# Designs tried in a protein design chat: VHH binders against Isopentenyl phosphate kinase (IPK). Part 7

Target 1, 332 residues: Isopentenyl phosphate kinase (IPK), of Arabidopsis thaliana (Mouse-ear cress) (q8h1f7)
Amino acid sequence: MELNISESRSRSIRCIVKLGGAAITCKNELEKIHDENLEVVACQLRQAMLEGSAPSKVIGMDWSKRPGSSEISCDVDDIGDQKSSEFSKFVVVHGAGSFGHFQASRSGVHKGGLEKPIVKAGFVATRISVTNLNLEIVRALAREGIPTIGMSPFSCGWSTSKRDVASADLATVAKTIDSGFVPVLHGDAVLDNILGCTILSGDVIIRHLADHLKPEYVVFLTDVLGVYDRPPSPSEPDAVLLKEIAVGEDGSWKVVNPLLEHTDKKVDYSVAAHDTTGGMETKISEAAMIAKLGVDVYIVKAATTHSQRALNGDLRDSVPEDWLGTIIRFSK
Below, E stands for the ipSAE of ESMFold2; O stands for the ipSAE of OpenDDE; V2 stands for 0.75 times the mean of E and O plus 0.25 times the DockQ between their complexes.

## First folded at step 1 (VHH)

Design x1 (framework vhh_7aqx_2)
Fold by ESMFold2-Fast, scan of step 1:
Structure x1 (fold): chain B 332 residues (1-332), chain A 121 residues (1-121)
Amino acid sequence: as target 1 above (332 residues)
Amino acid sequence: QVQLQESGGGLVQAGGSLRLSCTTSGRTFSTYAFSWFRQAPGEEREFVGAISWSGGITDYADSVKGRFTISRDNAKNTFYLQMNSLKTEDTAVYYCAAGRYYSDLTEYDYWGQGTQVTVSS
């Protein structure tokens, strides 16, 4: 689908950011938000959206003047005469984490079969869970003064065919951005015209949005520093963080930093011969597809100094010497 | 836009081999994932195999694993299906498809017209 907007879509959006489900929820607890990380993430997003240069901390929704308030409401006495600050245009997409995964996996929603009572019940339960998470993310960002609008994919025109995106109301996303708001989308249960239903992941949503909206860069906020040459764990203490990856015109990619033996990957090799880490090639391939569009991709641990740098767009021109994250970009 | 054209189909004896080619035209070949599907008379279209945009990830239907190999050549804007140890049940019209690779799935935006493969006993 082409966007039906009056503004040029090219570079009108600064960043599409993913709040990884594992970074914003507690993995081992059903439907529990990681409050500490979410608070820091919301603060960092506000900082990035204001480009760090705004002298005034007051905006039309600035809840910093109401410390301890548990409610978000419009108060004429608080905001009636305030001047609105311009924010850099961002789109937020969050993963489901412990909110969606437990419900969807147990019921088989991801496999389809909506005619089955267990799948239909699971679809409803999954959507209640992920929309509840979305509302909490919207609240956290709004409390920081960010004018967020929750846009749940099922209710906003998103559907799939054999789990591939078949429809999406991108025109409404664009109009929301053009009206001065920050859309917040999320991994969701959606209708599928072949399977009946499936799970639409945040990664699929970001890929689709990046292709159509052409942001200046994309940021994935995760619960690990970045992409490793093998899964990091106590049993794999020698795992190496891949700090910079270059994507060529022919679709090949190679690790630029650190310089590693046999990490240069070319078209026309088998996964068995070159995938020495569980899913490393898949993670890099998805990011490289975005990078081929001329959009830098940054994969970083949430709530760190490195995630702030990524969100600010500080990595577009140069890489800091103390960088701990993964940068994937197109190079000739 | 992307256009796909299959070639290499034909008649072959059981146990024989064929190599199908799919030549692409239009925009950037290297950013697309490619797949082969087939449809036998009276049956629905089924997945055969896929290759990622980088060429590093390949997937196959259980019925063809070990017999068929998918590959791509970005310099020639062509991808291939090498079919070995052909069986009579491999008789079908073979379609190539192209789409963008997503985290979970490949989005198939473009399809070829199809090429007939007939395997005789």
Scores: ipSAE 0.000, ipTM 0.140, lowest interface PAE 17.2, mean pLDDT 74

Design x10 (framework vhh_7aqx_2)
Fold by ESMFold2-Fast, scan of step 1:
Structure x10 (fold): chain B 332 residues (1-332), chain A 122 residues (1-122)
Amino acid sequence: as target 1 above (332 residues)
Amino acid sequence: QVQLQESGGGLVQAGGSLRLSCTTSGSIFSEYAFSWFRQAPGEEREFVGAISRSGGSTDYADSVKGRFTISRDNAKNTFYLQMNSLKTEDTAVYYCAARDYSYLGEWSPDYWGQGTQVTVSS
């Protein structure tokens, strides 16, 4: 069900941003949103979308709320006199965090076997959880004045084959953007042509969207400063933040900052690929696939000065000396 | 939520051996990478060893390399720390930890067990 959308590649899409599940949900609490972080994220995203706008940008962005109200307004008396502001075009994708993840893990949805009653039950439970999260994220962003439209992958033509994207209705995503809205997609349980079902991660969604929509840059908002050479924790204080990674035409990557030399064997500065945790190599690999398209990728901690810089696109021309995050970009 | 439960701790003489086990509940075991950490009284928590999701890669702290071996048994939803040639300096509370990769490419926080005491007497 994937359509030819070659014209979408010529659109001036500024950013595709991932709201990492761990950054927007509470650690160790089932199905609980991190309200404080989400409010800051929504505020920073609004600011980034209005970057370069005229001094009166505030006038058009308050269509969805009134001072002192938590309600989203559709009343003519609240909205009728407001003027539209120019927005940079953004797409939002969020992770599941404490929503759906545990249901999927317990039932084996990510492995397939939809004919099994436990997997079918887990598929339904996972989707209820992640669609509930999606609605709450859409609501939080809309409350901040962002014209968000929730687009659940299962219901929007997304499917996989052995976990790789087999179909996606990108034409509807493009039409939503062209109509002045911000699509909000999410990690979801989807049908798989070989496995029966699996989990479609937000990272896979972003890679597919970036390949077809060609944004100026991609931002991953996480609960850690960026990508490390090993998982950062109090028990691993020597973990090194990888601040800049260069990607070649073939998708190979090397660490540029900090300059790391692991051996005298005439190799470029690179971190060993044997990540015992598995997640870091996968994160770099997904980001590298985007970067080789000429699209900068920024991986940063949500609700920080560094995430605001990344969302604004401030890293495209120069890197601040006090930068604490990971930049992955094509090297010539 | 995933729960981790350690077992096999206790008192052992220096030069002896002990095997710690960590069992998981509520999750698909094969999607996790596993680690062991330890904390001696008055000290910070220290990395001991790790095993990858596939089981094809292991890593150890220099202080235990050659003496400790980490392994996993996917059929039993259990992973192990085999401790040989124990020293009094190995006395600590040992914690097991897991990282879930069921959402491919999503960075998940580590899950921790409650800890099990290992005491090595001279």
Scores: ipSAE 0.000, ipTM 0.189, lowest interface PAE 12.0, mean pLDDT 76

Design x2 (framework vhh_7aqx_2)
Fold by ESMFold2-Fast, scan of step 1:
Structure x2 (fold): chain B 332 residues (1-332), chain A 122 residues (1-122)
Amino acid sequence: as target 1 above (332 residues)
Amino acid sequence: QVQLQESGGGLVQAGGSLRLSCTTSGRTFSTYAFSWFRQAPGEEREFVGAISWSGGITDYADSVKGRFTISRDNAKNTFYLQMNSLKTEDTAVYYCAADYLEWYGDSEYDYWGQGTQVTVSS
């Protein structure tokens, strides 16, 4: 049914975090998880979710085990109902990475045309791949002590119209959170009212969740330190990391750190009205739509000291001198 | 939007070399990771090699390691597959692919070329 979750539970959700596809999978290898990064990410998430505990203390619980099927006691009281109630409320969304990229792109699912046999086959193949990834992410997080529930968007009421969210069962997401679990959503193939089908990206899911659930902050875990004025590469060694961006009431934005107007570099901050290829400006504009709601946005490299700070919410009050990441927030 | 076009395919004898080029059109070349795939008749498309958007990471299928090298030239909006010590088993249609940097958006391989035939004779 219809439920205004944000009105009754405003600020009850601490964080919506994206596990970027490139950060959790080996993007250049078909259907391969980046196990080392995922293990560190799971540990950092558990650390961030511990309420009233010192950051150096981690309480491990392996929720992936079946009661009575291991040598470890299956006693529910030993695991502790109280431990689950100590968790900060998080929602996890992960990208498809190498688990969806090849099948979807090869078949053209993102372009629509579900009446075409190749697109329909690609839709099925994409969903098999990304739901397999979701199960493995859920398992990895549960193994590290997070009570995760996988929630595949196609099967949970998500659909689009011209790639914009047309429906989503947010009531079930909220009930899952209120029951002491961490929902894990993911980029998925979904039905589209105009195109027939398309890809629903993790970024679109997070924007929709943030708009309706109003978390205290949003974290994007990526494979780069943050947003640069141009992508850092051997051909662009002078790329500048944009550490702090202020967003105005009208959605306008400006870089606060570094102060680029006082450098020898000139940067064009204009954003194309319909940028279909992506880019630095598109990512900032997407994050600015969240930030103007009063929700801080942090874009950071996964499995670093900076990602731990972001996940902990340490950036809400002050920015460390040694900060390497991108903070996007509303300026009063 | 990025369009990809392969070139440099053809007929070559075993032990020979070919260099495939993938030319791109579009503004955002430097934000893409690039890969090469190949498909022999009746087989699935298989990964050959990849280069990250930063150029700092390259990866190769075990069957081509030490023989093939992937590189990119951002100034020319082109990336390459240098194929050395070619074997008859390397005969396939070769496809280039481009994928956006994840932090600009979460996307699949968004763009594929039409493919170029490589035939290696004994």
Scores: ipSAE 0.007, ipTM 0.244, lowest interface PAE 9.1, mean pLDDT 75

Design x3 (framework vhh_7aqx_2)
Fold by ESMFold2-Fast, scan of step 1:
Structure x3 (fold): chain B 332 residues (1-332), chain A 123 residues (1-123)
Amino acid sequence: as target 1 above (332 residues)
Amino acid sequence: QVQLQESGGGLVQAGGSLRLSCTTSGRTFSTYAFSWFRQAPGEEREFVGAISWSGGITDYADSVKGRFTISRDNAKNTFYLQMNSLKTEDTAVYYCAAKWYSGRYLPSEYDYWGQGTQVTVSS
């Protein structure tokens, strides 16, 4: 029983996944990729794309079989007799991490003001940095046999108005997916029709894509296990992982695991005074907007057993007893 | 789920030949890619050779290229490593491994492993 590709009627997206900047770049080194972590993430993504496949579903390409080779090539010895197969449809969005954030913050691009030479220089420097990162992410995923296409927002019709999405070429994203490719977008510097310019974050991109593409679930790969009731640190070692959150019709949310009514601890929803990227409350609120659409959201640490479960969609029907991550779902 | 069992290991003289077999159970044999790895005493597991799910693509470590040949027989749920012109340096425990998707030839990339079979090459 081989799958007949011409009889496939599925046009839906399985997953939109964010590769968090802190998870794929080195925290204390400017413009350095965390190669070991990215390699594991790429392997887990490929496995997830083939997860739950019919017995006849097989891999469609395999550049990664060459021992010691770091290059992508179209050699008959590597590819020539591989049969075309459908992967579960994924969209990848990555953060800037140590690549884009440093240049953008130094120059004030997020505040606008293209008439200022420092802002215009910062816009250019930010875009060079994040497009270099995008190319390397595309290369790493392609090396694992994933047919990735890099799509930089500035060059693909994305713009903002007072930091809200004003335009985006979603038709090209959809066409790329329908052609059997995996689009890879990223946080970028974009033109803003009021401010002149701003930073378009990966989180905003994902919300916009989820609203229009309606994936089965969304996964945020981070450098922490999930969302905590306060930032986990050496001085706050008892911070509580919020494992399950229910979202209501009005967008309100409630922690259902751990049960708050069975603890003396109160969740601290405060954002640090200097935190301009948003705190725990903002991350839950953004995820809740996606969950309200009927789309499950999973926030997990990259390169773990828990991230593999999330990417596979294993959490859609049941939650394992040993679960360490955050699940955000619409309350029925 | 796939179970792998090696056979054909043993003692052989330098310059000799040996054929290893790896038998598997499962209705999904034809959809898996297979590889051979080896581990000498005190060393890490080393890639030896690989064969694609279709059998049309094979790959080998430089140290064995031209001497070893990997093949598969989907009707028998078996894949093989034909080892010719054996050297004392080929002495190792040989493992067969399977994965349902293609990827790099890293031990961590493989889903299923055999228990290993000893190959000893005497001078």
Scores: ipSAE 0.000, ipTM 0.119, lowest interface PAE 20.4, mean pLDDT 76

Design x4 (framework vhh_7aqx_2)
Fold by ESMFold2-Fast, scan of step 1:
Structure x4 (fold): chain B 332 residues (1-332), chain A 122 residues (1-122)
Amino acid sequence: as target 1 above (332 residues)
Amino acid sequence: QVQLQESGGGLVQAGGSLRLSCTTSGFTFSDYAFSWFRQAPGEEREFVGAITSGGSYTDYADSVKGRFTISRDNAKNTFYLQMNSLKTEDTAVYYCAARYEGLWYSTDYDYWGQGTQVTVSS
């Protein structure tokens, strides 16, 4: 049994990747998937996952190459005798986009109060919406030849206490990875020991997974090139892309590229001020906390040459001169 | 902690005007982009208009361009939808939504209001 030999190998998890909701859903239509962008993302993910194995003429599982099939199937006549390539260990987490905002789902779900009929109805509606999105993401990645398994947090032992993760079935996530699959988690509505219920974001999921699984790097696929000093727009053309950020042992951070003294001082001051007043967003804090673990964080626009570089892990040793994205690293 | 509250909905005759307001609390208003969405009975929820955190860029659905205007007032932690030349087809529940656009990255809409009914009679 070849499984005995492959199972005896211990490899670290290579990458945890977030598919940002705005990158995979349409901005102008609620609950609509951005099919063209998702197809490119799926292709780039498969390419990155296979790069860790020796070059081979054997494709393995590739549902897109099946003649006349529009459905994912387990037809023995089509799959039999194919030699499998080994996939690098990846975990996928996706955002909700507009799918979390079904008509009965209100902002009140994240504040708790599960005894209230409107909150209970909103919880159910939210979960229906985000689990439907998860199924479609799993399906799209599987069509590209990625052996994906959907893992909805509510149903997989995730719960919170005052919004902090209180429980999570990481053993099943690990077993899924060790069995040669790619788990796909997502932002979800979960039970909370103090509030009754809340919204568990994909960013919180990734921080918890990174802390326990210690991936080589984390990638956030977004709808913007990276982190800017102000929101980028046609009317704000002087917004500066922050290409490299260093994180200290105390959680403070500074911009190291572009190398501008006034920009660096402004960014450092903003972080310090917001830490004290509670104005710093969870997303920024979580990226810094991941970086403090010695795990590189890459924030990059989905479906670009820059996202392919990030997914491949090409940014670990050197940054290309034409880099357009944000790298966050721990600085000792 | 975080709350979005819509106001200004109601009944109006075709050709009339309404101004919707969304008052926010529990976050740094200037770091957020804002949008309006609407949903008619039996229909999907649809995008109406958006304004960036800097206030310099706005976007609208084709069905409302030239008739609706989105704006924001950072001093009042409130943003608005001015609706002119209303049509019976504009009858819907209108929702306000907020998305963080600080130093991080563009993400999903983080917060939604409860909705306000707009009814346009012929």
Scores: ipSAE 0.000, ipTM 0.227, lowest interface PAE 11.7, mean pLDDT 75

Design x5 (framework vhh_7aqx_2; at its last look DockQ between E and O 0.01; V2 from the best seeds 0.00; counts 0 for: pae O 14.1 > 2, unsure alone 63.3 < 65, grease 25.3 > 24.2, placed apart)
Fold by ESMFold2-Fast, scan of step 1:
Structure x5 (fold): chain B 332 residues (1-332), chain A 120 residues (1-120)
Amino acid sequence: as target 1 above (332 residues)
Amino acid sequence: QVQLQESGGGLVQAGGSLRLSCTTSGFTFSDYAFSWFRQAPGEEREFVGAITSGGSYTDYADSVKGRFTISRDNAKNTFYLQMNSLKTEDTAVYYCATGYWDSRYEFDYWGQGTQVTVSS
């Protein structure tokens, strides 16, 4: 059921960050990376990991040959002249976006049934797509000088039982962090001991990691500014961005910025973490479960000034007057 | 307010046809991929078909492939599911959707659903 006591112990982790699938992939093309956005995200991550100071020379760490890419220089003199940089401890989890979505949905992998040829084929196809994306994310971050290690959940001990996490090799995640690397996990197809197989979303992975590693904060990089009281639209500009939400010991939460009438609500524990549908209450309930651990949650649009602030942990001390994002934290 | 609204559901005899429409508002339609899902009583929501933002790629569940066709009309902010050779097993509430399966916090919108009942 549970991991042993040593593996479940809290680590000194600064941040677990989700690279939202819609933020890092193109919506207008099947299995295409949003290169421009990913480049900005990689730069912002490096700045955050170096605690706001960046050395003038970057050691790009992707030394592999790639069709159509520029030659990567690995001169020993260039490497040997660099002073070792200390990176803050981060874990990266990315969504699948347009990689694997159609394959998983079409084949019914989330329902199980590995004995069915279409489900087995869909499992394989989904994993090919999401592992290809993982490699490209690892490359982009490594190219920016982040020492990333891809840790594909299926291959790294993750499994589920009726879609809830049943096992995960958190010891290897911890060893990777302790060795000065940044683990990069992702939404994946995994074995399920009741259903045979299912989809393990990045959101479920992050909740499990936050529960066991207890980071100082969690950041969700998305393609929207944050959580709204209803979906935002130019035709209905009255949609309200929920900028700050306080979570109580009893599981209740309320919006504290802006102050809204009748906003006191309870965390809905009946909502499964693997469900990706739902309105404001569902989104807040999932984040509130992390916030109850004493871990701040920031939901923010990728590749913006606000995402840099969130990644830096600047929101732990004060909220900027021009803040556009959602902060969810435990009220003491 | 972003809205997805299904229409075209109803009662039909086995072997018949229905065309479902999903009309959208509140966002730039041409930028989004769209999907149809269905849910029969007591069962989980299942994938039916999808179309990319450019319309150049479509995908279908094996149970409906060859019988159902998904299409889009960017000028009308509407996408469609043409359902032919309907079977009693196709009886379900049909939902139109946009977004990705593994992201709760990103754009992920669903319609209210439209009932399709196929009688023997």
Scores: ipSAE 0.165, ipTM 0.571, lowest interface PAE 3.7, mean pLDDT 79
Fold by OpenDDE, look of step 2:
Structure x5 (fold): chain B 332 residues (1-332), chain A 120 residues (1-120)
Amino acid sequence: as target 1 above (332 residues)
Amino acid sequence: QVQLQESGGGLVQAGGSLRLSCTTSGFTFSDYAFSWFRQAPGEEREFVGAITSGGSYTDYADSVKGRFTISRDNAKNTFYLQMNSLKTEDTAVYYCATGYWDSRYEFDYWGQGTQVTVSS
């Protein structure tokens, strides 16, 4: 029986999606998922990934009980003779948000030192938290009919050396994609060759993935519209959304839209009020590294029409006039 | 729970003035931008204007520019739409919304709307 390995047409990765922790979790509440946003994001991802006509019925793939729930949300009996929907190749990476940060920060896992009981315990606690989040995200997407597979970097054997990626084997990720699944990775606590342990951020992960998988585009889903010229706050109500940033060969970047008139006002690259993982400069720098690869990066507010457009890849050819987000592109 | 409630709508003659209010609750008023939208029967909802969280910046649709003014009172958790020189074309259900200051197209929360009718 010649396993007709259907020549899965080696389609390139279409999109890598970064789900910001703040976009899918409640920042100010320990281990609380933003259910509404997550549901919308799940729907949007489904729409973006789906190739062809949408089936009349979504095949939910979560047949397990959720903690605290007596009922299974998806009925296996509903899976009729429906043609399996074809999905384009996506990879999802999510941040920790309100999961894992507390445990990591309190224990100092990011600084290393597994010889310390508190760090060892914190390492375990952090992973429990982030993997719980990962499972919930996987389930949410599965309920929307997306064949998602949770993949922990730690379990995949990813490690660092002095916080730099030392080992990040993509074989399992690639195999998962080739099998028609959507990998869902996450920020994780990992072993560090020098420090003992550290935190591997989602941003580092996505950069690594982008470098190796070379997606058509990358979407960062955030809790804000995009990157502003200054941290948006009640005290800074006039912050301007940077709609387009050009990245040069040397990694330098400049704002293309809007045309920042020589206003003496220096772009404030300070930490955005709502971003616990880094300031504007960090975000741009990370995105710029991806852009330098020739991959467009879209930073956009999650669960919006704009995020849907970004996820669909609608921005690749033209930027709509009503676009609200930040595009980071390589400028030749 | 975030709540927005419009008030001040009604019947007014062309050339007249009307002031709409949007009272809010369930969130820190000063942290959010506000916007007014309107929808006439059979028409799509259209942007009327917006004000930033600090109130330092306002934006208006061209159709209402110079006639309408948006303001906010943080102490009252209320923002306003002052409508002057009203036209029959201004007849619509007016909605208030809250969200980010640069979001002319999408806001997170909406009121129920208030009817404004401008008679000839």
Scores: ipSAE 0.000, ipTM 0.225, lowest interface PAE 14.1, mean pLDDT 86
Fold by ESMFold2, look of step 2:
Structure x5 (fold): chain B 332 residues (1-332), chain A 120 residues (1-120)
Amino acid sequence: as target 1 above (332 residues)
Amino acid sequence: QVQLQESGGGLVQAGGSLRLSCTTSGFTFSDYAFSWFRQAPGEEREFVGAITSGGSYTDYADSVKGRFTISRDNAKNTFYLQMNSLKTEDTAVYYCATGYWDSRYEFDYWGQGTQVTVSS
């Protein structure tokens, strides 16, 4: 294995962005992209990558003609050779959302067993589905003038062992970044040394990338404002947004904003955050693994003014009181 | 802690009906897709059906399509499998399963199973 990811060219990564599946696909409809959110996210990424110097007119890079469409995405003659801009080094990772979900669940591809015809067929179908999603994400970013390149972990040779990353050579990712492109990786079906095959999630991918690329910050774009002390649902109207979480050297974490307040009702936000179950506690744990690297993590609702601030990197210097999201940081 | 508990299994005559329940706790019910699986003695566990988190899409194995219906009751945090026109081949232990809404395949939560026996 020849890994060159620690070279100086790779260590200047500004941001790794997770496009959460729930933020870019419709939660209640299979294999449907949330086009409105994706368009805003693409625009926000362009603005963040150009650090506020983006022109008012965007010249797109997708003149490939999308499947099933006759619409012209951009006029290639508008792309001037002498009018190039330098994009900040971003890496994009997106979740699979509903793409591939039923194929993988029905076949059991996440459990392995490639010798079974249904699992092998499921592996194929899962990869087709998530690859189609990746193509549409790449197209949306390219329409905003971002020089984006889709990169399947499976096709890049990534593999797991008992669902943990075993081989994930970043040479191709690093070369793509050094060539001035923005790589877009995604959750994928991969080969597994023990199980035969499994699913490699976007959250595992972004943790692996952060560990090796050491970005200045990481942004998780999701469909809720951030991490709550309990799942934010209609049945729990008193869910409290956890604005700041500190991660200790031992990997433990504590809520530092909001703080405990003294009333006859008394609230212990540290205990409540610890007792949070289901999806949000898992999200905190994964973000904390990144924060231990000294990399600030922002969890924020996609396609909002709050996500733009996080993507711009402005939160590293100061956090406006009116900003809504969750910051996870390594702390003293 | 995420927990799934199946109930409603039992003995039913062929052609009869049975309704299984999967009661959930420790997570936001509406964030998760749910699946039913079954396993007969000496056989491999097989997919029965699934429902998306909002309930707008369902999928079923061909062997049960048209006879089984999956539904959910958000007020009770309960996921159902309505089994009609039961056959002796439907005899199995039935399991409900779910995962985390952004990483559904990394966290496999399973119930302990409920026995369904269909007599002729």
Scores: ipSAE 0.006, ipTM 0.379, lowest interface PAE 9.5, mean pLDDT 76
ESMFold2 (binder alone), look of step 2: mean pLDDT 78; pTM 0.798

